# VH-VL binders against c7peq0, part 8

Target 1, 252 residues: c7peq0
Amino acid sequence: MHNKIYNSFIDRKAKGIKSFAVLIDPDKVNPADIADLAAKCTAAKVDYIFLGGSLVITNHLDECVQQFKTLCDIPVVLFPGSPSQVSRYADALLYLSVISGRNPELLIGQHVLSAPAVKKSGLEVISTGYVLIDGGAPTTVSYISNTTPIPSDKDDIAMCTAMAGEMLGMKVVFMDAGSGARKPITESMISRVASQVSAPIIVGGGIRDAEKAYLNCKAGADIIVVGNAIEKETSLIKEMADAVHAAAPVLK

## First folded at step 20 (VH-VL)

Design p3
Fold by ESMFold2, fold request of step 23:
Structure p3 (fold): chain C 252 residues (1-252), chain A 120 residues (1-120), chain B 112 residues (1-112)
Amino acid sequence: as target 1 above (252 residues)
Amino acid sequence: EVQLVQSGAEVKKPGASVKVSCKASGYTFTSYYIHWVRQAPGQGLEWIGYINPEGGRTTYARKFQGRVTMTADTSTSTVYMELSSLRSEDTAVYYCARGRYDSSGYFDYWGQGTLVTVSS
Amino acid sequence: DVQVTQSPSSLSASVGDRVTITCRSSQSLLHSSGKTYLSWYLHKPGKAPQLLIYEVSNRFSGVPDRFSGSGSGTDFTLTISSLQPEDFATYYCQQYTHFPWTFGQGTKVEIK
């Protein structure tokens, strides 16, 4: 019944401490590699493991959560491709509504169908306004969602979308350029959103190096999420975690 | 009738490995987990880990990580547990047990047990 | 890890006696979903353990109705309403609310 994971988001934000999350897709990760990945995340002091992020559904979510729980003490937060992807063994669920789009299925439709199972799971449910930003190329999420991402130079549209999400009760804002993005979200857009919402801001998509992770934190991101770059090169975990942890909040 | 039949007792020296088998029958082999649980002399039961026979995915208790390997052979409906770098403290009866996917955490059918003795 | 402790460690009883065994957990076993995950097993030397009860009070298929489970929070009991000759065994509780799953140390029920 406590909001342990959400409280950690807001407590760290209040202290100016930036967080690094590693995104792992249970359908893509080789089970033999999970032990090494967990060890690298532990050594780098990664703050969260986000599990999911693909619309492809698999039946082995519990197994993946349990593997991480036996290998490290890092909180496991579900970032589901579908609201029905739940595990009672995880620490929390990002319950995503694609508020940047006009697809009613991803705004609320899937949630209506999954809500009984989500409630029965006992997970901490974190209402999350998911804001898809144009990353310079079609992404899996933009294709599957049948939604138009916010143009990368339309800071005011992103800002108003995040404000509306917060006013409607979203506890966090997740700005995402999408898996496979050519361009990450601009620091200008991050700053504009951060100036107008109190909610913790998660930023992901197209982040390929530690400098961009650092600059996104300086712009006002609270949590940096990286998946694709780490899938290709796990040595980046330490570099990115160090950069995120060294960043200070945006001075306003 | 669901049945789990294990291989016979083994005697090993410290530093060796042991491989225990568990043959399943009476149900769809790839629809349930197989767990391993041990009982050392005078001790209670201790969970070691499980294998999902569908695809061979495994989860091991932290204490056994790096020393245990579980495999499944779907053609014979048999799982194997191998424990390496044996110590005298590993002397125990080792049980396989069946677990449900959808309500994981309890074990509805068990094997008869395999005594593994590790002595110098 | 969540520890579960049984009492008594052993007891002597006669056929026909009512027997109760307790299991106490170091943390509440009430999951935030409202469910409680506690099971009981019967074990005789040289034989496979047998599931009796799951989810505190649900009797497994084929288990006689003289076996019942109850409890909540941190305190649970297994009751055998009228002990039969085949019930002399060691009984284990197991929590599976919290991962990793853990067992009690056992309660041996012996013939008097």
Scores: ipSAE 0.531, ipTM 0.815, lowest interface PAE 2.6, mean pLDDT 89
Fold by OpenDDE, fold request of step 23:
Structure p3 (fold): chain C 252 residues (1-252), chain A 120 residues (1-120), chain B 112 residues (1-112)
Amino acid sequence: as target 1 above (252 residues)
Amino acid sequence: EVQLVQSGAEVKKPGASVKVSCKASGYTFTSYYIHWVRQAPGQGLEWIGYINPEGGRTTYARKFQGRVTMTADTSTSTVYMELSSLRSEDTAVYYCARGRYDSSGYFDYWGQGTLVTVSS
Amino acid sequence: DVQVTQSPSSLSASVGDRVTITCRSSQSLLHSSGKTYLSWYLHKPGKAPQLLIYEVSNRFSGVPDRFSGSGSGTDFTLTISSLQPEDFATYYCQQYTHFPWTFGQGTKVEIK
């Protein structure tokens, strides 16, 4: 189905359902741990597996995708940091444009280069406005792309950026404090963005506990993405998932 | 010439383990995946899993998770498939087959097969 | 998982005969990329299976012209235009559009 994953985003949002996504870096995950991780995700009723990393050292993407597909029925969504991170075995691809920055390569240049491979993969492509927010630490993305994130206290800039992305036809807004973020995105910023954007809003970066995940959902996030915290403590998967699933959206 | 040569037939009791070998030759060993497929009597072929000889990463079918272990020895260009907790239903001919990384969906070369019989 | 069923399960033929084997999948094998991923194999007892056809109609290296593949969606066919003595074997189709990959139960071609 060409729009199965995106339709799930829209449908769940319309119903007021909040979703939890586990972020896994194919290059960092130990293959021996994937079975246990998949089991925990299944038990916690994780809604999506996001696969992606900022750096591609080796090409283990296909293997990682296939391994998860054999272990669980959770949709696998590619969250690539580079055009080379494509696998036809995934369920969808978030096609990210860094709209918070002013780097033409991240706005459209890399997309032009990756377009043939993406098309050939046959993947569902979900145009995504990627909004990088300052998380108090330099991220791999910011370093590699030389992109300045939106300051954490500039809610209006984030809002206007997301609005612009949506009006340009991007189907999803992804607000990210980045890998290794010390400070997660504030509820006020999420709320401000959610008040003006109808597209599904994904929020990630620096989320370390179930409470923050819950509050982000209450603020207006539709999908919560967590990676680093889970890598350190897998027991958080269930706690965070439960919190997200218990949350209700902000009424517009 | 590409060749995959497997070890000989095995007879095992229920609960035991079996380890089948597949020696590859005629190509760069680490450039291709090795898959294992079995065929029970009167049944079709069933995919078990694969190993990337480069790094030894494995992917197993859900049905065999916890019972199958694949390993690769680059020094001898040999892949091993070990199946534990054997049952009568595991009686089958087991095949190794070569698959490309970029075209891992079909298998261009196969081993001759290894009959594994599980009986009391 | 996608089920693949071959027909017939067995057939008897003579040298020189035209032989047709069909393969049906439980769902379409047309990938969103526009490609269809179906392969055919030949297998003789005690020997290694051999790849004949990949992507529905592409002959593998060294495969004689008398072998051809066709089909689309859920229905596929392997045709041997003129059966040769070395062609008496069991044939298998395999889909690899959908993971995990699955095989047909086989079609045994016997001498009449």
Scores: ipSAE 0.614, ipTM 0.850, lowest interface PAE 1.1, mean pLDDT 93
Fold by OpenDDE, last read:
Structure p3 (fold): chain C 252 residues (1-252), chain A 120 residues (1-120), chain B 112 residues (1-112)
Amino acid sequence: as target 1 above (252 residues)
Amino acid sequence: EVQLVQSGAEVKKPGASVKVSCKASGYTFTSYYIHWVRQAPGQGLEWIGYINPEGGRTTYARKFQGRVTMTADTSTSTVYMELSSLRSEDTAVYYCARGRYDSSGYFDYWGQGTLVTVSS
Amino acid sequence: DVQVTQSPSSLSASVGDRVTITCRSSQSLLHSSGKTYLSWYLHKPGKAPQLLIYEVSNRFSGVPDRFSGSGSGTDFTLTISSLQPEDFATYYCQQYTHFPWTFGQGTKVEIK
């Protein structure tokens, strides 16, 4: 089904279920570690594998997707740094528009160029409003695109940005502090956005422990994405997953 | 002409390991993936996994995870498949085959096969 | 995993006969891209399998025109318009729309 992954987002949100996603960079992951990682994700009942890197130097995307598909049954969602990074073997593609910025290339330009390839891939395409939040460190996206993230203390700007994205028809809002973020997105900002947006809200960047993951869920996040912390310590997968799964949604 | 030439038949005891080789020629070795497929007596073909000779990245079927190891030697254009902890059920003809992931998984050239017999 | 079943498992035919082999999948092999990924192979004992058809109906290089593939969805057919002596072999279909890739159990074409 063309909307299987998106429907899972919607259904889980509607039921008040919080989801945990593990972010993996196909270029950084050691193939020797993939089996163990997949096993841990399975054991922790990870809900999604997000595959994406800001700088894909090598074409290992297909290989990486297939490796995970052989190792576990967790849905694989592409979270690419560029819309052109696609694999037909993935379960879905987050088609990201950087709506927090004013770079026309990241808003629509790259999408126009990648559209034929994306269409040809046959992937489920999930239109995603990508909202970059200042995490205290430059992100690859911000550096390459020369886009300015939303300040971490400007909740209203984030809210209005997310609202605009939703009203423009984007199905998912992705709030991201970026890879290597020093400061994760605040619960206040998440709550502010969640109060005005009905679309599933994905939150990533700078989440280092189970407590923060839990609090983000309580604030209104529907899906928590963690990459760097898990890369350093895979034992956190279970702890974070459990915390997220135990979290109840915020009452609107 | 594209050719895949495999090593000769093997007889092993249960619990042992077997390593089969596949030498490729007639094309750019690193431009294609090498897959391994086996056929047990009276059974169909079963995909085992593949290796990208460029970089040596591997993908194995779930059934063989932990028991199979594929390697590539670019200097000799040879791929190896090692299967450990052999069981009687592993008795089969093992084939290497050329493929491209971007070609969605058909195999255009095959080796002649290597019979591996596992018996006590 | 997607199951692929061939019919018949074996058949006897004479040189010059029209031979038809069927391949059925447990689910549709039509990919969302619009392509259908089904291939056919010829295999003789002690020899390397040979690719005949890919993407349902495309003949591989060097394959005689007496071989043709057709079908859609879950039902596919390999046809040999006029069987030749060298065509006595086992034929396999393979789906590669869905990962992992899977093969049919084979159809042995024997001399009558």
Scores: ipSAE 0.632, ipTM 0.855, lowest interface PAE 1.0, mean pLDDT 93

Design p3
Fold by OpenDDE, last read:
Structure p3 (fold): chain C 252 residues (1-252), chain A 120 residues (1-120), chain B 112 residues (1-112)
Amino acid sequence: as target 1 above (252 residues)
Amino acid sequence: EVQLVQSGAEVKKPGASVKVSCKASGYTFTSYYIHWVRQAPGQGLEWIGYINPEGGRTTYARKFQGRVTMTADTSTSTVYMELSSLRSEDTAVYYCARGRYDSSGYFDYWGQGTLVTVSS
Amino acid sequence: DVQVTQSPSSLSASVGDRVTITCRSSQSLLHSSGKTYLSWYLHKPGKAPQLLIYEVSNRFSGVPDRFSGSGSGTDFTLTISSLQPEDFATYYCQQYTHFPWTFGQGTKVEIK
């Protein structure tokens, strides 16, 4: 079942179902809080748990993945800051290429280095076009990679970038304003991208409330990813999940 | 020589708690994870969870969530497993075992086992 | 969870006999990496279990050559080519391809 997670993405998209993903940083999460977090995610019917950090500081990824696997049945998808952050216990890996930038290392260089380990892990690998959008604050990715994000008001650039990614064979487009973004991605930009891309569209960064999550879905996002907001207030998980799920109800 | 030495047999009443110890020697204590596995009479082995002695991070099987607590004392190279709210079905031999969670998934060295009997 | 079943549950044999124990899993243990994660243990009463085989066919350090493992997919075998007096024990298989890890119920090898 090499494409189980990806198939879930495309199947849900085809059905008009919107998905909510909770982003958790393995290096920041308190292990003591994982049980409660998993319970809340389960109760909220969170669709995916994205695990990933911007920096590899500690090697707790396997532990974190396994903890969630024992606590809930929500698919665990690795969303690494680096392609080298892998765990064979996860359900899939978003293999990110930063296509919004012009850093060859983030386009292919790091992938070449990590490829043997990724292959050895046996993980489902989902080729992902990562599109960094200006969120009003420097992101770890932009800083480390010395890459400039796409301006927040340049919908056409985002669209063309996403189109290029898809045409190059990337299976998923991830639009991200980054961790700590002051400004989330606009609905207009999401709509513009969605109008030209058939691949599942993941949107993250700067989403702070259920309304924005809902509107992003209506604009064309298939999967909403939230991290920082729920770290501060876990009660938002339910609200956001409900909003996302309400954005495109399943026709009975 | 790698050795895991467990504490002696325990007899407990239902509702009570039991704490079993596992003393490790012959290797760098913090370099390996310690797993706990039990075997009820006539049954197979059942994985309970593991602890990373470095930092004390734990991962428990779903079945034991809320009832099991694993701790590690680096000064004595000892891992503890405490199981609370004991039931008759918790009667089993409990084993500690050394493993590498990220690579192996198997257990290269085991303790001798600790019989825990839960009876009214 | 993946179920692992051993066969037989018990057997009687004599010193020098060839002994074969089977382990069957409810799902394929072939990992997407191409590896199969199945281990075998020997356990004597009152003693610590001992690792014999890992990854289907690799003998652990110090394990005699008379022990061998084979199999693929869902069916695995532990073979003792010539049973020795010290080999009378209970044997367990364990899968660690799928999390959580699970064990067989054991096969007791008794003296005939």
Scores: ipSAE 0.613, ipTM 0.851, lowest interface PAE 1.1, mean pLDDT 93
Fold by ESMFold2, fold request of step 23:
Structure p3 (fold): chain C 252 residues (1-252), chain A 120 residues (1-120), chain B 112 residues (1-112)
Amino acid sequence: as target 1 above (252 residues)
Amino acid sequence: EVQLVQSGAEVKKPGASVKVSCKASGYTFTSYYIHWVRQAPGQGLEWIGYINPEGGRTTYARKFQGRVTMTADTSTSTVYMELSSLRSEDTAVYYCARGRYDSSGYFDYWGQGTLVTVSS
Amino acid sequence: DVQVTQSPSSLSASVGDRVTITCRSSQSLLHSSGKTYLSWYLHKPGKAPQLLIYEVSNRFSGVPDRFSGSGSGTDFTLTISSLQPEDFATYYCQQYTHFPWTFGQGTKVEIK
């Protein structure tokens, strides 16, 4: 089963089925709370667990992946802040290039150094064009990457960035306002990108309620990822997942 | 010389708890996982879970979630496994075993085993 | 969970015999990295189990070279080329390609 996770992204997009991903930062999550979190994600039919963050400091990634694997059947996809964040127990790796920025280290430099370890891990590797959008506040990603986010009202810049990424071989586009964003990405920007890009589109950052998640899906997002709002209020998982899943076309 | 020495056999009633100890020596205690594995009569070996003695982080097999608790005491290089709400099918020999921190899933050194018998 | 099944459940043999024990998994143990993760253990009653073989065919430190492992996919074998008196024990295979890790139910090797 080569490309099992990527093929699920493509197959669900082709069927018009929207996906909800819960982002969990191993450096922030209390290990004692993982069982309850996994149960809530299972009950809500969350489609993916994205594990990682912009500043994953702990080196116990295997332990966190294994905990989720013992607690639920939801695919665990690594969302690394650095290329060294791999575990053979995960289902796939989002191999992120910060294509919205001009930092050569986050475009390709760190990938050159990490590629042997990533290959040895045996993980499914999903090339991902990461597009950082201004969320109204400096983010860990904007600081670490030393990049200027795309302005929130520059739809055509976001669209051209995503198009270029797809043309250069990126299999997935990740539009992100960043953890801790004061405002989410606009529906007009999502729609503009979706009109010109065939790759699955992941949207995250600043999504705080189920209606925004639903409207982002209607605008053309394929996968909604939420981290911070759920860290604050895990009861929101069910509401968010229901809204995302309801955004699919009504079928007979 | 790596050694894992376990506490002695226990006899328990259904519904009780048991706490088994595993004292490690001959290596840096906080550089390896301690796993627990059991064998019921006539059954294969069954992995229960592990503890990372550095920081006390644990992972438990799905079957044992909510019934097992593992702790580590770095001052005595000892790991404890407590199994609660005992049933007759929990009668088994319980082993501690050392595992490497890398992604390997094999166990290089084992304790001698602790027989736990659950009967009325 | 991936089930592993050993055969035979027991066997009788004499010192000097060649002994073969098989282990079958319910699905392939070939990991996507190209590696296969299967180990073998020796166990005598009242004593700690001992690691013999890891990654199908690699002998653990201090294990005599009469012990060898082989196999691929779903079928694996532990071979003792010339059985010694100290080798009368129960042998277990364990897969660790798939998490959670699982063990066979054992093969008892008895003196004839």
Scores: ipSAE 0.541, ipTM 0.815, lowest interface PAE 2.6, mean pLDDT 89
Fold by OpenDDE, look of step 20:
Structure p3 (fold): chain C 252 residues (1-252), chain A 120 residues (1-120), chain B 112 residues (1-112)
Amino acid sequence: as target 1 above (252 residues)
Amino acid sequence: EVQLVQSGAEVKKPGASVKVSCKASGYTFTSYYIHWVRQAPGQGLEWIGYINPEGGRTTYARKFQGRVTMTADTSTSTVYMELSSLRSEDTAVYYCARGRYDSSGYFDYWGQGTLVTVSS
Amino acid sequence: DVQVTQSPSSLSASVGDRVTITCRSSQSLLHSSGKTYLSWYLHKPGKAPQLLIYEVSNRFSGVPDRFSGSGSGTDFTLTISSLQPEDFATYYCQQYTHFPWTFGQGTKVEIK
């Protein structure tokens, strides 16, 4: 049970199945929103619900998780920006280390502080190498932590970073252009990383249409994460999900 | 002393709606969730959902989605549970119960219950 | 959903008797955190249910020492060491390890 979600990542990747995750910020949704989103995600056969934000203003995480759990059977994975973003009712936690930066707090410092709460939650913990890519706009994380993202055109740096994360034992690589990214991660960068990393690759940030989602999958992404685009237009959930599910794995 | 006092018994026809109230006292109203649980004759207890009186956010069991509405009035420290499209199967004693946010899974104080009878 | 079954459904006892009620769940209630989330309630007709035990063995405030809870995994017990006149009631177990939370059908303790 401790590796159910991670095993699903590995299994799907091994089978060449691409996955679509909807990112939800607990602070930006109300119960009515959740009901609608859950319905649409279910209809679109969304593979994962990612819950989290860079800032947690309210303590509605448990409520949000429980609401989704009552409304659909889609696994709920926490994508926390802070130690406070933990709920025992979720299915897993992406335990993010910002390996693209050189801020010790984001590498291990916050983890030390959050470790007791995370352990107490009993959640499946998935060690995640978080690779922040320049998306043309500062992310909340970059702003608060003064962490410089990897330039969007530096594929080799991204590759080496991801490789290092994997070799350090991180189970998942999360490449993120950030919330509100103007420039999504390029296919070339994804491909470069995918060529050297065996761990599941999650890609998010700045994905606004089904085509981009599809192309990222073709480039080597295993899981596509979309938040902002669907917040604005929930009808995109189905379209993007279909595109991701239709994508074939990259032939190595 | 913590108390939850519920409204009186109701008799309704199928298709109608029922609204049960739960008045809380003896504690800070907005500091605890209020849950609703029902018990049909000869059956066990069934969790319906809960409301956070602070902000009024609600979480309902899947079975009741679309038919149940919970609201809170902080001025009167009262929570309401409305169930619509009533069926004979909805005949039960309905309880409100207090739950803590960090321990919302068990209920430390309960109302006396409200019998709702649905019959043609 | 996790099913919870109590046994017996009813029993007759006398004041001073030791009473044991069992609760079984369809799956383990041991949470990955190491905690087990099971509660017991006492309910008298026309009255509000009362919390007795939470997390398997912790007595709620004001609950007499004669009430105790034990168990692990899927099997749990509520024990009344010496039944008192005020203890004649229906008892319910409740699991809250797994969402949604579920209850047993109840055990009625009657006067012999």
Scores: ipSAE 0.435, ipTM 0.799, lowest interface PAE 1.8, mean pLDDT 93

